# Ledger of designs, part 23: VHH binders against a5wdp0

Target 1, 213 residues: a5wdp0
Amino acid sequence: MNKHNKSADALSLYLVTDSALCADKGLIETVLAAIDGGVTLVQLRDKHASDEALYTTACELKEAIAGRVPLVINDKVQIAHKAKLDGAHIGQGDLSVKQARNILGHDAWLGLSINTLAQLQQTHHHHLDLLDYVGLGPVFATATKQDHAEPIGLEGLSTLSKASVLPTVAIGGINHANARQVYQTGCHGIAVVSAICAADDPKQAAELLIAQR
Key: E = the ipSAE of ESMFold2; O = the ipSAE of OpenDDE; V2 = 0.75 times the mean of E and O plus 0.25 times the DockQ between their complexes.

## First folded at step 24 (VHH; framework vhh_7sr4_2)

Design x3 (at its last look DockQ between E and O 0.39; V2 from the best seeds 0.46)
Fold by OpenDDE, look of step 24:
Structure x3 (fold): chain B 213 residues (1-213), chain A 122 residues (1-122)
Amino acid sequence: as target 1 above (213 residues)
Amino acid sequence: EVKLVESGGGLVQPGGSLRLSCAASGFTFKEYRMAWYRQTPGKQRDLVADIWKKGYTKYADSVKGRFTISRDNTKNTVYLQMNSLKPEDTAVYYCTAIDWDEWEGKTYGDYWGQGTQVTVSS
């Protein structure tokens, strides 16, 4: 099913979509421009959309991307399966890694968000053979309310990246101003949202980000 | 358009009970953390209780053991069962939806209802 090489380089520039931010230019147009600019993996994410709408968007986006880069979906593992996407990314409180893997099959991309070293160690112990990469973060974060993860910062990111056996993508507050520093931690890739989705020129935005690697 | 409508407030005697409801629309309810806040005139709005999309709950110390927050995703409604009410529980109670964006490292703007008045008095 998955025709892409599950290498660390595939995580180099990880685009997470935001339909609201992409509304003016169009989601598909933004994604394609970003891919032209150097995006290496796309994650469809929309908490405001119904599952039905998300499925439709997933199918349209998949067709438009035409296998140029992997397309995964945030949390909605069943939609990934139904739409035959390349994979999914799940959080700590979502489906279990094992459940997600069972739904997706052995070839699909499966990523997991990790916030602490303890979580990483547990992941290595229990799920190493089930995951393809881990998202580490949030690296940067604004003031948060209760239950939000504390930002790990560059130092935390460096620690987690070095400790990780799996390919790593940095998550949380990453943009053109801090991408270079994030790459320098040893993390294999960066995940960005507004830095590309809200850019006047998504292609150029992507180019400028990947150039910092 | 996001809409939150609180109901169930009223006047009760100390030791009494109320059940607040908040009907939500205009967003994917099941994907959001929902919370109850309360506010008295001239004071800040304080967290009373919140419930995550997976059902995890948290309470202010002042209401622990007395209040229970719950949600029904099929009805897009969050509830606050308030037992053993005290005069100090008197406030306008607000329902809110909260979205944390871990990918941007920030919280999306909170959505608020109009509030419902709760008055505890003998």
Scores: ipSAE 0.406, ipTM 0.832, lowest interface PAE 0.8, mean pLDDT 91
Fold by ESMFold2, look of step 24:
Structure x3 (fold): chain B 213 residues (1-213), chain A 122 residues (1-122)
Amino acid sequence: as target 1 above (213 residues)
Amino acid sequence: EVKLVESGGGLVQPGGSLRLSCAASGFTFKEYRMAWYRQTPGKQRDLVADIWKKGYTKYADSVKGRFTISRDNTKNTVYLQMNSLKPEDTAVYYCTAIDWDEWEGKTYGDYWGQGTQVTVSS
């Protein structure tokens, strides 16, 4: 997929998979139902799968989706390349944006997670031509007594989204109860996991989410 | 079984330095967010610093500019360099491993070490 044909509208409802959460209905069935319900992009993620298992799943999912929406993979850019997926999403860390783009090629989707304004500014300064979108978050997080997480909240999301030159997808704790408020911040889309993967009816879950846009 | 073993605590004068280490085993270290907490008797454990799997760091306001968290994924070890120590830094320091999922915004669990005593006394 050519970068000039990549639309921010593909971020509208961004499904991130979790094979364990899909276990009662099956991963493929969940993804296809979700696409029928309005998912516009799928990210393959399985936190615990071996690379070999993940590659097999990537090939099966690519075949099942059959080009209806972009299919990207979380972190595993070599698997995206080998399975000829539409791209990858990476976080801040050891694999650089340049390394990921070199592996994926010019035309593939490449997204980067952003948690702070400083990271966004560095991305604009150094990596702008290498990325297609940024993921902004975590917008919401569960609290524990030790306060392990500090979410950016709706105000942080709005600030980062307004500052971003690249298309934005909101990440972290998004579900039916808060999706409308997230869209109202002006981000281009929302990313969800359990809101669709764990739903009794993934198609309906996707329909209810995209209707909040 | 998960094990976190802290070391490097001790007695130091105000203004001094210590380097804490936490050796980890029993889980995929590089996939975990790691943190240091500290506790005085009768109080809750308070966050000192954390480091996400991709290198993002956060510090408590009371230690910013004095403490540095780092990790070595080849040695499954997280470190806390503590400079310009104050009597208020006296506490038991705990290493923790956090199963954090940024896409869900959820912590699925945490593991704790046994702690190492740091005492800053003049």
Scores: ipSAE 0.557, ipTM 0.864, lowest interface PAE 1.3, mean pLDDT 89
ESMFold2 (binder alone), look of step 24: mean pLDDT 80; pTM 0.806

## First folded at step 26 (VHH; framework vhh_7sr4_2)

Design y1 (at its last look DockQ between E and O 0.83; V2 from the best seeds 0.66)
Fold by ESMFold2, look of step 26:
Structure y1 (fold): chain B 213 residues (1-213), chain A 122 residues (1-122)
Amino acid sequence: as target 1 above (213 residues)
Amino acid sequence: EVKLVESGGGLVQPGGSLRLSCAASGFTFKEYRMAWYRQTPGKQRDLVADIWKGGYTKYGDSVKGRFTISRDNTKNTVYLQMNSLKPEDTAVYYCTAIDWDEWEGKVYGDYWGQGTQVTVSS
């Protein structure tokens, strides 16, 4: 496999896919347009796909991206290995960090979701040499009264970013209205889904987001 | 069809313990955030405990240190271990499944069980 320079700059504008939001334009067309607009890393995520369908999509997306930016997959570490993707991102309670690194090998990207300072401290103590970055969030949540989310907010993000030894990408509810504030906390990048995937013009959406850095 | 079936409720003396279970089907359980709510007669439902797919937990202030939420993704089941029960814990306890998207910071929907009665009596 290729060895990427795993610079924190690769986290600058981190696109997470959503196949349903991309349905009108198509997933591959959306991702390629977003890369042209300044996306620096792509995570394949499809909450509803079978493993077989997800593997097929991973192979097609890898071919289309053609090494222009790293391509990682959400959760499905075995698919990342089988499709020779650039890596994976895992959450708390998924495969252990050690298991994921063992499957992926030394060179692949591996990121971990962090919601609390306690999780970050445990990560530093036990997993520091096995991870390339952490995802910090969720920073924002929807404002519905039925919303059961507990966002960490900009203050929480700033605290975690300053405490982290690893490169950081901010996660959760990030869009054009708040991206500048998120970057100002000192995180290395932002992760977005609908801000690009649901945009009429994904290239322009990406351009407007990265310009806020 | 989404189904959430609570069990383990009953009558218990103050200071006692109960373990509630909620068996889930009809959705991808491991991807859902799960919660327990409770409702006393004439009152609105209150959060008891919350567990995200990643293992993060939150508790209502009145139950911290006494209750523990956990989940078993291989059995599609969420649990509530209730220790040091008080008369104030008397309520119908509801299991909730929440379609939470961490990357969007958004709830897309929620589902509720029929509830199980917990009664703590002198």
Scores: ipSAE 0.573, ipTM 0.852, lowest interface PAE 1.3, mean pLDDT 89
Fold by OpenDDE, look of step 26:
Structure y1 (fold): chain B 213 residues (1-213), chain A 122 residues (1-122)
Amino acid sequence: as target 1 above (213 residues)
Amino acid sequence: EVKLVESGGGLVQPGGSLRLSCAASGFTFKEYRMAWYRQTPGKQRDLVADIWKGGYTKYGDSVKGRFTISRDNTKNTVYLQMNSLKPEDTAVYYCTAIDWDEWEGKVYGDYWGQGTQVTVSS
């Protein structure tokens, strides 16, 4: 199934797509440029698209990437299976880790979002052999006036990264201004969205991010 | 049309319990953060409890250990179990749905219910 090496280095620069932000240049064009710039893993994400649209996009993107880097999909494990993607990333309230693994098979990439140390410990206890990596975050969040839940911050990220026995990718509000600090926590990689998707030059944007590692 | 409808409020004696419900419609419930806020006349709206789509919860300092927020995605409903109620808990309680992107750490918007009155008095 999966021909890619599931090393921590594969998480170094993790691109999460946003179709709206990529609309001007094109999703596929943006992704390919980003890969040229140093992106090491791509996650297809579109919370507004139908499953049919996602499947079509997944197939097109897979073909375009042509095996250069792993392609995973956010949450939609069945689409990953049907489109023969490299894997999927799921959240805590999404499909269970066991169910996701059963659908994907043992060779596919499976990532899980982690928000707290308790969740990480639970994951280690129940799902360690079923996951390939964990997403830790959100690290950063935009300021809100209504006292919304706080992000984990760099300190939280450092704590979780040190505690994790799985490869780690930092998620949440990561960009060119904070990427270096995130890498310095010991996290194996960073996941970015707008930092690349909204950039005038996605290739250069990716180059500048990975250079901070 | 987005709609949030709170229920379960009322009058209760100190030390009593109430369970609030918020029924949501008009959006993809499972993709949203849900939260309860409360407000008294002339004061700011304060966070009571927050629950992410993955089940992570956060509570205001004054309600920790007494209140529990939960959600049922099959029913598009968020709940607030309030135990050991105090007079200071008297307020209008509001349900909110927050459109939050975990990967960007960004809030794109929120929706609010009409609120439900909770009164704790002897």
Scores: ipSAE 0.623, ipTM 0.922, lowest interface PAE 0.6, mean pLDDT 93
ESMFold2 (binder alone), look of step 26: mean pLDDT 81; pTM 0.810

Design y2 (at its last look DockQ between E and O 0.49; V2 from the best seeds 0.54)
Fold by OpenDDE, look of step 26:
Structure y2 (fold): chain B 213 residues (1-213), chain A 122 residues (1-122)
Amino acid sequence: as target 1 above (213 residues)
Amino acid sequence: EVKLVESGGGLVQPGGSLRLSCAASGFTFKYYRMAWYRQTPGKQRDLVADIWKGGYTKYGDSVKGRFTISRDNTKNTVYLQMNSLKPEDTAVYYCTAIDWDEWEGKTTGDYWGQGTQVTVSS
C-alpha cells in the first residue's frame, strides 16, 4: 500500500524537477531544500536523460526524500515501477491510463494532464477510478515567435477545476507572480519548475509560493 | 537527421479542396505537437492549424470550419484537409514539429519543413 495520503492537500505545492536548472546547486539538494520550504509532492522529470541515468537519479532522490513527500516520475511509468516510486504522471498521447495503472498497481499515484473540458469529461467517463489527480493546463504560456498556442488562463482553470471530480493541480507557467491567482480559482495545488529550480534559495522560493495559498 | 517533408500542394480553383501531408523522420513523432503555418511574400508566418500529441486541435480564425488537421502517429504524418478554398488561402504552407513543455508553458524546440505552395485562383 502507498504510505502517503492521497488527499488534495498533497498537491498544494507540486515541484517538477529540472536537472539543468538544478545543476549548480545539485538536484538532490534543491529538492530537499524545497521540501523544507513546503513542497508537498515531487515529480522527477528529465526528458534528456537516458532511462538508466533517470533510474539512478530516481533511486537517489527517493532515498534522500526518505518518505517525507510522495515522489512520482514524469511519463516513465516503467522506471517508477522498477525504482518503486510512489507513482507517475502521464500526459495526453503518452502511455494509456489503463496501461499505466496496470504497471504501477492499484496503490500508486497516477496523474493525467488535462487541456480541455472535453478531455476532462472523457476522463471522468472512462478513467475516473484509475486516476488519483489531474493536471490542468497550461494555465499560462510564454509567447514565442513561432508559437501561437493559447493557454487556458485563469478563467479556463476555474472552469476545469470546478468541473473536476478529481483533485486538481494547475500546470503551466506558474510562478511567484501568479500563484495566488491560481490558488484563488479553487485548484487544489500548483505545479512549478523554474520558480524553485532556478531560485537562488529554493527553500525560500517554496515558502513564498505556499504562503500564497 | 530531423526531416519534415510537405506534399499535396498545387493549383486549385476557388471552392476546391486540397489535402496536405507532412512526413516526419529523425525524431519521436508522437511526443511532438504538430502544426501548419502559412506565409505569403512580405508578410509574417501565421498559424493555420495546430494538433497536440493528445489530439487537441486549434485553428486560425480565417480557416475555422474549412480546414481540418489530423495526425497518424503510426505513419509519423500530419495532415491538413483544406476545403472551400479561397484566393486568400494562397500561400506557402509549412509543417512544423514543436517540442512543448507543458509544465513551463513554453516551446523548447521546433523543426520546420521547406514548405509547399498552395495557389487558389480562377
Scores: ipSAE 0.570, ipTM 0.928, lowest interface PAE 0.6, mean pLDDT 93
Fold by ESMFold2, look of step 26:
Structure y2 (fold): chain B 213 residues (1-213), chain A 122 residues (1-122)
Amino acid sequence: as target 1 above (213 residues)
Amino acid sequence: EVKLVESGGGLVQPGGSLRLSCAASGFTFKYYRMAWYRQTPGKQRDLVADIWKGGYTKYGDSVKGRFTISRDNTKNTVYLQMNSLKPEDTAVYYCTAIDWDEWEGKTTGDYWGQGTQVTVSS
């Protein structure tokens, strides 16, 4: 009851929140407008907030969304459990997949960030039954700094998407200028932050992004 | 309120070793990419080593094989073990915390310590 099917379609337009970028319009207003515009899944992210503040925000956002789309949290798996969110997304170096699934239960969404074919193969071998999707990236990144992970690019994304037996969402540097190219690689969806969170009209921004699918 | 405090610098002979430490506070340490940079007089700051939240490391070419970066997320501390020191390693060494946003594919900010002097004399 009140569960969403774990269909790959839920990844079509994946919003990741940023409270600072939403400050002028408000986080909840931005998310609800974006859902009305075509966002299919929301990830709550605020890695600078205290756990108490993040829990409060999670509960408020869950009530506002009212089951219209899945709501997951970035990294903070225990907050997802406590707030009864729909699931979580974790990265390399966070909790192990087994630990996260143990906390969340078998019905919750759980996604994992993947940067390389080796990581994908390891995931298929050890964690396939424990995950609902993988995030592939970063697809794009600033080229002027050597200080960040090298982007996988559109070719890397296409290679990983073809190799994955799990549904895929593309992450990293995706916006209106490149979303069509990203969808053309065959991934199941795209993840965005500022393309929606910083938009003057989040509903319209979401509409323009999903139209590129 | 973000603070990075380096320690462990000093004077050492060529071929010697030092271990630098950087104690961090005022942010959630485990989410940050940590790095050491150095600045030689009259030069710009250069990357020495970095370490990502998942443990991936990268080194500058001139220190590869001699320096090792590590982190202890339970103590909010990053380390630089410097072996086989050369006069060319003389510099002020800075600890840096870098706010990497994987979902945007970019750095959104950085914080710097005050630096610790390392001097390698012949």
Scores: ipSAE 0.542, ipTM 0.857, lowest interface PAE 1.5, mean pLDDT 89
ESMFold2 (binder alone), look of step 26: mean pLDDT 80; pTM 0.793

Design y3 (at its last look DockQ between E and O 0.51; V2 from the best seeds 0.57)
Fold by OpenDDE, look of step 26:
Structure y3 (fold): chain B 213 residues (1-213), chain A 122 residues (1-122)
Amino acid sequence: as target 1 above (213 residues)
Amino acid sequence: EVKLVESGGGLVQPGGSLRLSCAASGFTFKEYRMAWYRQTPGKQRDLVADIWKGDYTKYGDSVKGRFTISRDNTKNTVYLQMNSLKPEDTAVYYCTAIDWDEWEGKTYGDYWGQGTQVTVSS
């Protein structure tokens, strides 16, 4: 099912798409430029798209990427299966890890978002053989006066990265200003959204990020 | 139409218990963080409890060990179990749904209920 090597290096620069941010340049164009710049894995994410639209986009994007890097989808495991993507990433409270793995098969990429050490420990005990990597975060967050965002920070990321038996990708508020510090924690990769999707030059943006590793 | 409806408030004696419920509709419930806040007249709204998509929870310092937040995604409902209530817990309690993006670490919006009065008095 999956021809890509599931190494930690594949997580080095993890692009998460945003259709709204990519609208001016085009989603596919942005992704391809980013890959030219050093992106090593792409996650299709569109919170507002219908499943039908997402499936269509997934197929188009898969064709455009042409196997250069793994393509996974956020949350929508059934679409990953139907579109024959390389895998999926699921969050806490989404489809169970076991169910996701059953749908995807044993060769597909499966990632899980982790927020706390307790979650990581639970994952190690129950799902270690079912996952290929974990997303750790959010590392950074824009705190609002009302909702009290609770990021793990660099210290939390370091703790979780050291504790993780699985390859790790940092998630949450990562950009050109903080990427180097994130890499220095020992995390294998960084996931970015607007840092690339909203950039005037997605290729250059990606180059600048991966250079901080 | 987005709707959050709190229930379960009322008058209780110190040391008593209440269970608040918040029924949500008009949005994809499982995709949102849910939280309880409380406010007294003339004071700022304070966080009581927060629950993310999974089992991660956070509590205000004054309610730790006494209150428990939980959610049932099948019922689109968030709960607040309040034990060992104190007069200081008297307030209007509000349910909120938070549109949280973990990849950007950003909140894009929130919805609020009308609130439910909790009064702790002997």
Scores: ipSAE 0.680, ipTM 0.938, lowest interface PAE 0.5, mean pLDDT 93
Fold by ESMFold2, look of step 26:
Structure y3 (fold): chain B 213 residues (1-213), chain A 122 residues (1-122)
Amino acid sequence: as target 1 above (213 residues)
Amino acid sequence: EVKLVESGGGLVQPGGSLRLSCAASGFTFKEYRMAWYRQTPGKQRDLVADIWKGDYTKYGDSVKGRFTISRDNTKNTVYLQMNSLKPEDTAVYYCTAIDWDEWEGKTYGDYWGQGTQVTVSS
């Protein structure tokens, strides 16, 4: 294990924030209720915030979580470093894995999004010691004519999760209706946004999701 | 108010080159996936190229190796360099800004420019 106990169990119920969906109840209130309900890791994400606003939110959220679960940030590795967050998650087309690890240091969480077996194989061959987990997906997607990443489905998820030597979190379109099927593929956890962020009762939403594991 | 303004279209002979530009405003440009689509009269719009916030790019099969998408986040501008143009490339070219959310598995919306005509003839 690493200094921060970077166990695959931390991926069990992975909350990704959405500031607009949390606006009615408040971001901090939503996240704390979700942790009380069984969320095991929180990713701060706000695509539309300025870097300055995002840094402020990261500091506030870190203080509120108070170390109960890991707090990572989406994309903004420098903000994770500056705010002393627990780590970051990056996608294809963000900073390189090596650059992100150099900024974060050895102990921080670092995850990478994977859509294909080829990307997974590249990760295993070149970046295995630099990453703590991979995000596999999108498992489900709303049909649009020009979606960049076609959904991999449950069979695609199962194939990737069985091939991965790194811990896995499933991403993309996961909610109460499909979470059990997703866990049954053997991935270590699920990532959700609206299933918790838009819920009237985020604690209960988290409880119902983790119960499907 | 989101605004995408294409420029650089025109008439060019087969084998020639053009460079399209799309000036963007009204959103956080560096955070969006940007794309070029094209439409021939009477047909549906086709993906030409897209570019994420970093170096990741994707091309339509018919333009691979001939077209290059790039972006300049300091000028809020996306470009399409079109080389070795063919009559089949004749179309209106549209710039698009794409609000993609991998974590929800959906596109929340896309914004479209008015288009710029590219004609490859004679």
Scores: ipSAE 0.504, ipTM 0.842, lowest interface PAE 1.4, mean pLDDT 88
ESMFold2 (binder alone), look of step 26: mean pLDDT 79; pTM 0.793

Design y4 (at its last fold request DockQ between E and O 0.75; V2 from the best seeds 0.66)
Fold by ESMFold2, look of step 26:
Structure y4 (fold): chain B 213 residues (1-213), chain A 122 residues (1-122)
Amino acid sequence: as target 1 above (213 residues)
Amino acid sequence: EVKLVESGGGLVQPGGSLRLSCAASGFTFREYKMAWYRQTPGKQRDLVADIWKGGYTKYGDSVKGRFTISRDNTKNTVYLQMNSLKPEDTAVYYCTAIDWDEWEGKTYGDYWGQGTQVTVSS
């Protein structure tokens, strides 16, 4: 990674991995096929892997991608640094945006999850120069019996996207059936997991998603 | 085996305070959204508070400003500090662990503790 090579266009089709969903075809095969189909950025995520396993996977995936698109990691900023990934994405939590930027350096991608207007406003006031983009969501959610989720919906996404000074990627429940509506809110890109990771043909799935932009 | 063990319930006078703890094991605690629900006999369970893996919190309207949820990922424990307790807060309080995936917008499952009784009376 180098200074000043980051572009909001990299958010256009943002793949988030899930090793279990990719297991049938393989993680690396899925990611490479998805890049061939139009994925513009890859986030390595495996919420249940040990740090050692995740580091090994990060190194293998970095080598396989070979700089074709940025590779970031979910939450594990030290792993991004150690594996020399292109950056990280973090949520609202204990590791501050400043700490993450200090570990990653000036040139790396750093994104932050935003669920509410208040969080966006705090980000603009305190972290603006430290972040490259924000993830807005969850746009959609599947309710369970206990209804633990509160999606922001297309209306919430549109509101947050219009308010954001930073480039935006929409997250949460996005697939082929709703991607066009999500892009129409004016966000810079969409993030998907199962729409590609669980697809029979990840290349075609990516092609069909990016074509909705 | 996933376990959620609540403690800290008891009897307390109106206006008093109580702190609930929930010790978790058998899963990657820091990756889960944690919550407290409460239930009075014959009524539905109500959300009291939740705390997301990154520390974002949400509260039910009836407890906002009086209760504080927190978590300690090093101890795999979630807490509920309850201040200014009212008779209406009397309930069984349940600790819940929710496998929430914000990127997919999906809950893959939840786990519930056995509950701890809180009684506000005098």
Scores: ipSAE 0.614, ipTM 0.868, lowest interface PAE 1.2, mean pLDDT 89
Fold by OpenDDE, fold request of step 30:
Structure y4 (fold): chain B 213 residues (1-213), chain A 122 residues (1-122)
Amino acid sequence: as target 1 above (213 residues)
Amino acid sequence: EVKLVESGGGLVQPGGSLRLSCAASGFTFREYKMAWYRQTPGKQRDLVADIWKGGYTKYGDSVKGRFTISRDNTKNTVYLQMNSLKPEDTAVYYCTAIDWDEWEGKTYGDYWGQGTQVTVSS
């Protein structure tokens, strides 16, 4: 059985790790400090690491967190299973929700990124009982000429959050400057990366973010 | 060294088909969003199709139902199957790799191929 309650409040301050940003202070040290500051869920993410390296890191991080908050991994569902993590978060087009659930088992956390209302509706129709939460976004994004991943904005986030039957976490470009506005949309939580990982004081950074809720 | 090498372009009659390939090297292919863009002289470059690292696809409105983007991570290759080609599909087609971070809402960089000419004419 999962030792953590799969409540919306568990998504309040969602930390997504970045190994490069955490390099100076250390990944584990940064995560633990952030948890002390109010992080409620941690997602291990490292797109530059091998699966073997990710597995090792996952095990070390799991041990360090010591059950204080749920630990999930981005995309790598098999690693989550092997390392006995609390769950995984997958994106659109990744493993099917059903496949991911089969790998993780019934008790594990499974999150899915949602980018549009249509995707949300489809998810509700087909996968409602298989998911524990949805990530909504990107809320904010830097416009580029070659990237058409248009952000949903605060209005879009509000719409999706209200439409969602599942607990929601906002994804994309969230930091200390906009966290309050994001919380005000009704979204249950915010996911942050650099706002904590790149902070000189990860604990304080987390405290300042969760205080905006 | 990052390299994107496009192939498969050429001259085809209306209603015909082409399959473009883009072979990538020098970066972690599986972690990048891949896309095809096309450009006509004097006009802006437009998105034809993109495929996220997980396989999610998006298409430009003008090519929906006719074009299919796919990727093979074992070969570091992205493909564009173009069916029912029209004269208006004539353009230089570019392959691009995009380092997109959905959690930060940021593109850290992009790489481009040299482009391949596709001409649809009777």
Scores: ipSAE 0.702, ipTM 0.947, lowest interface PAE 0.5, mean pLDDT 93
ESMFold2 (binder alone), look of step 26: mean pLDDT 82; pTM 0.817
OpenDDE, look of step 26: ipSAE 0.665; ipTM 0.939
ESMFold2, look of step 27: ipSAE 0.583; ipTM 0.860
ESMFold2 (binder alone), look of step 27: mean pLDDT 82; pTM 0.812
OpenDDE, look of step 27: ipSAE 0.685; ipTM 0.940
ESMFold2, fold request of step 30: ipSAE 0.553, 0.552, 0.532; ipTM 0.862, 0.858, 0.855
ESMFold2 (binder alone), fold request of step 30: mean pLDDT 82, 82, 82; pTM 0.814, 0.813, 0.813
OpenDDE, fold request of step 30: ipSAE 0.697, 0.698; ipTM 0.945, 0.946

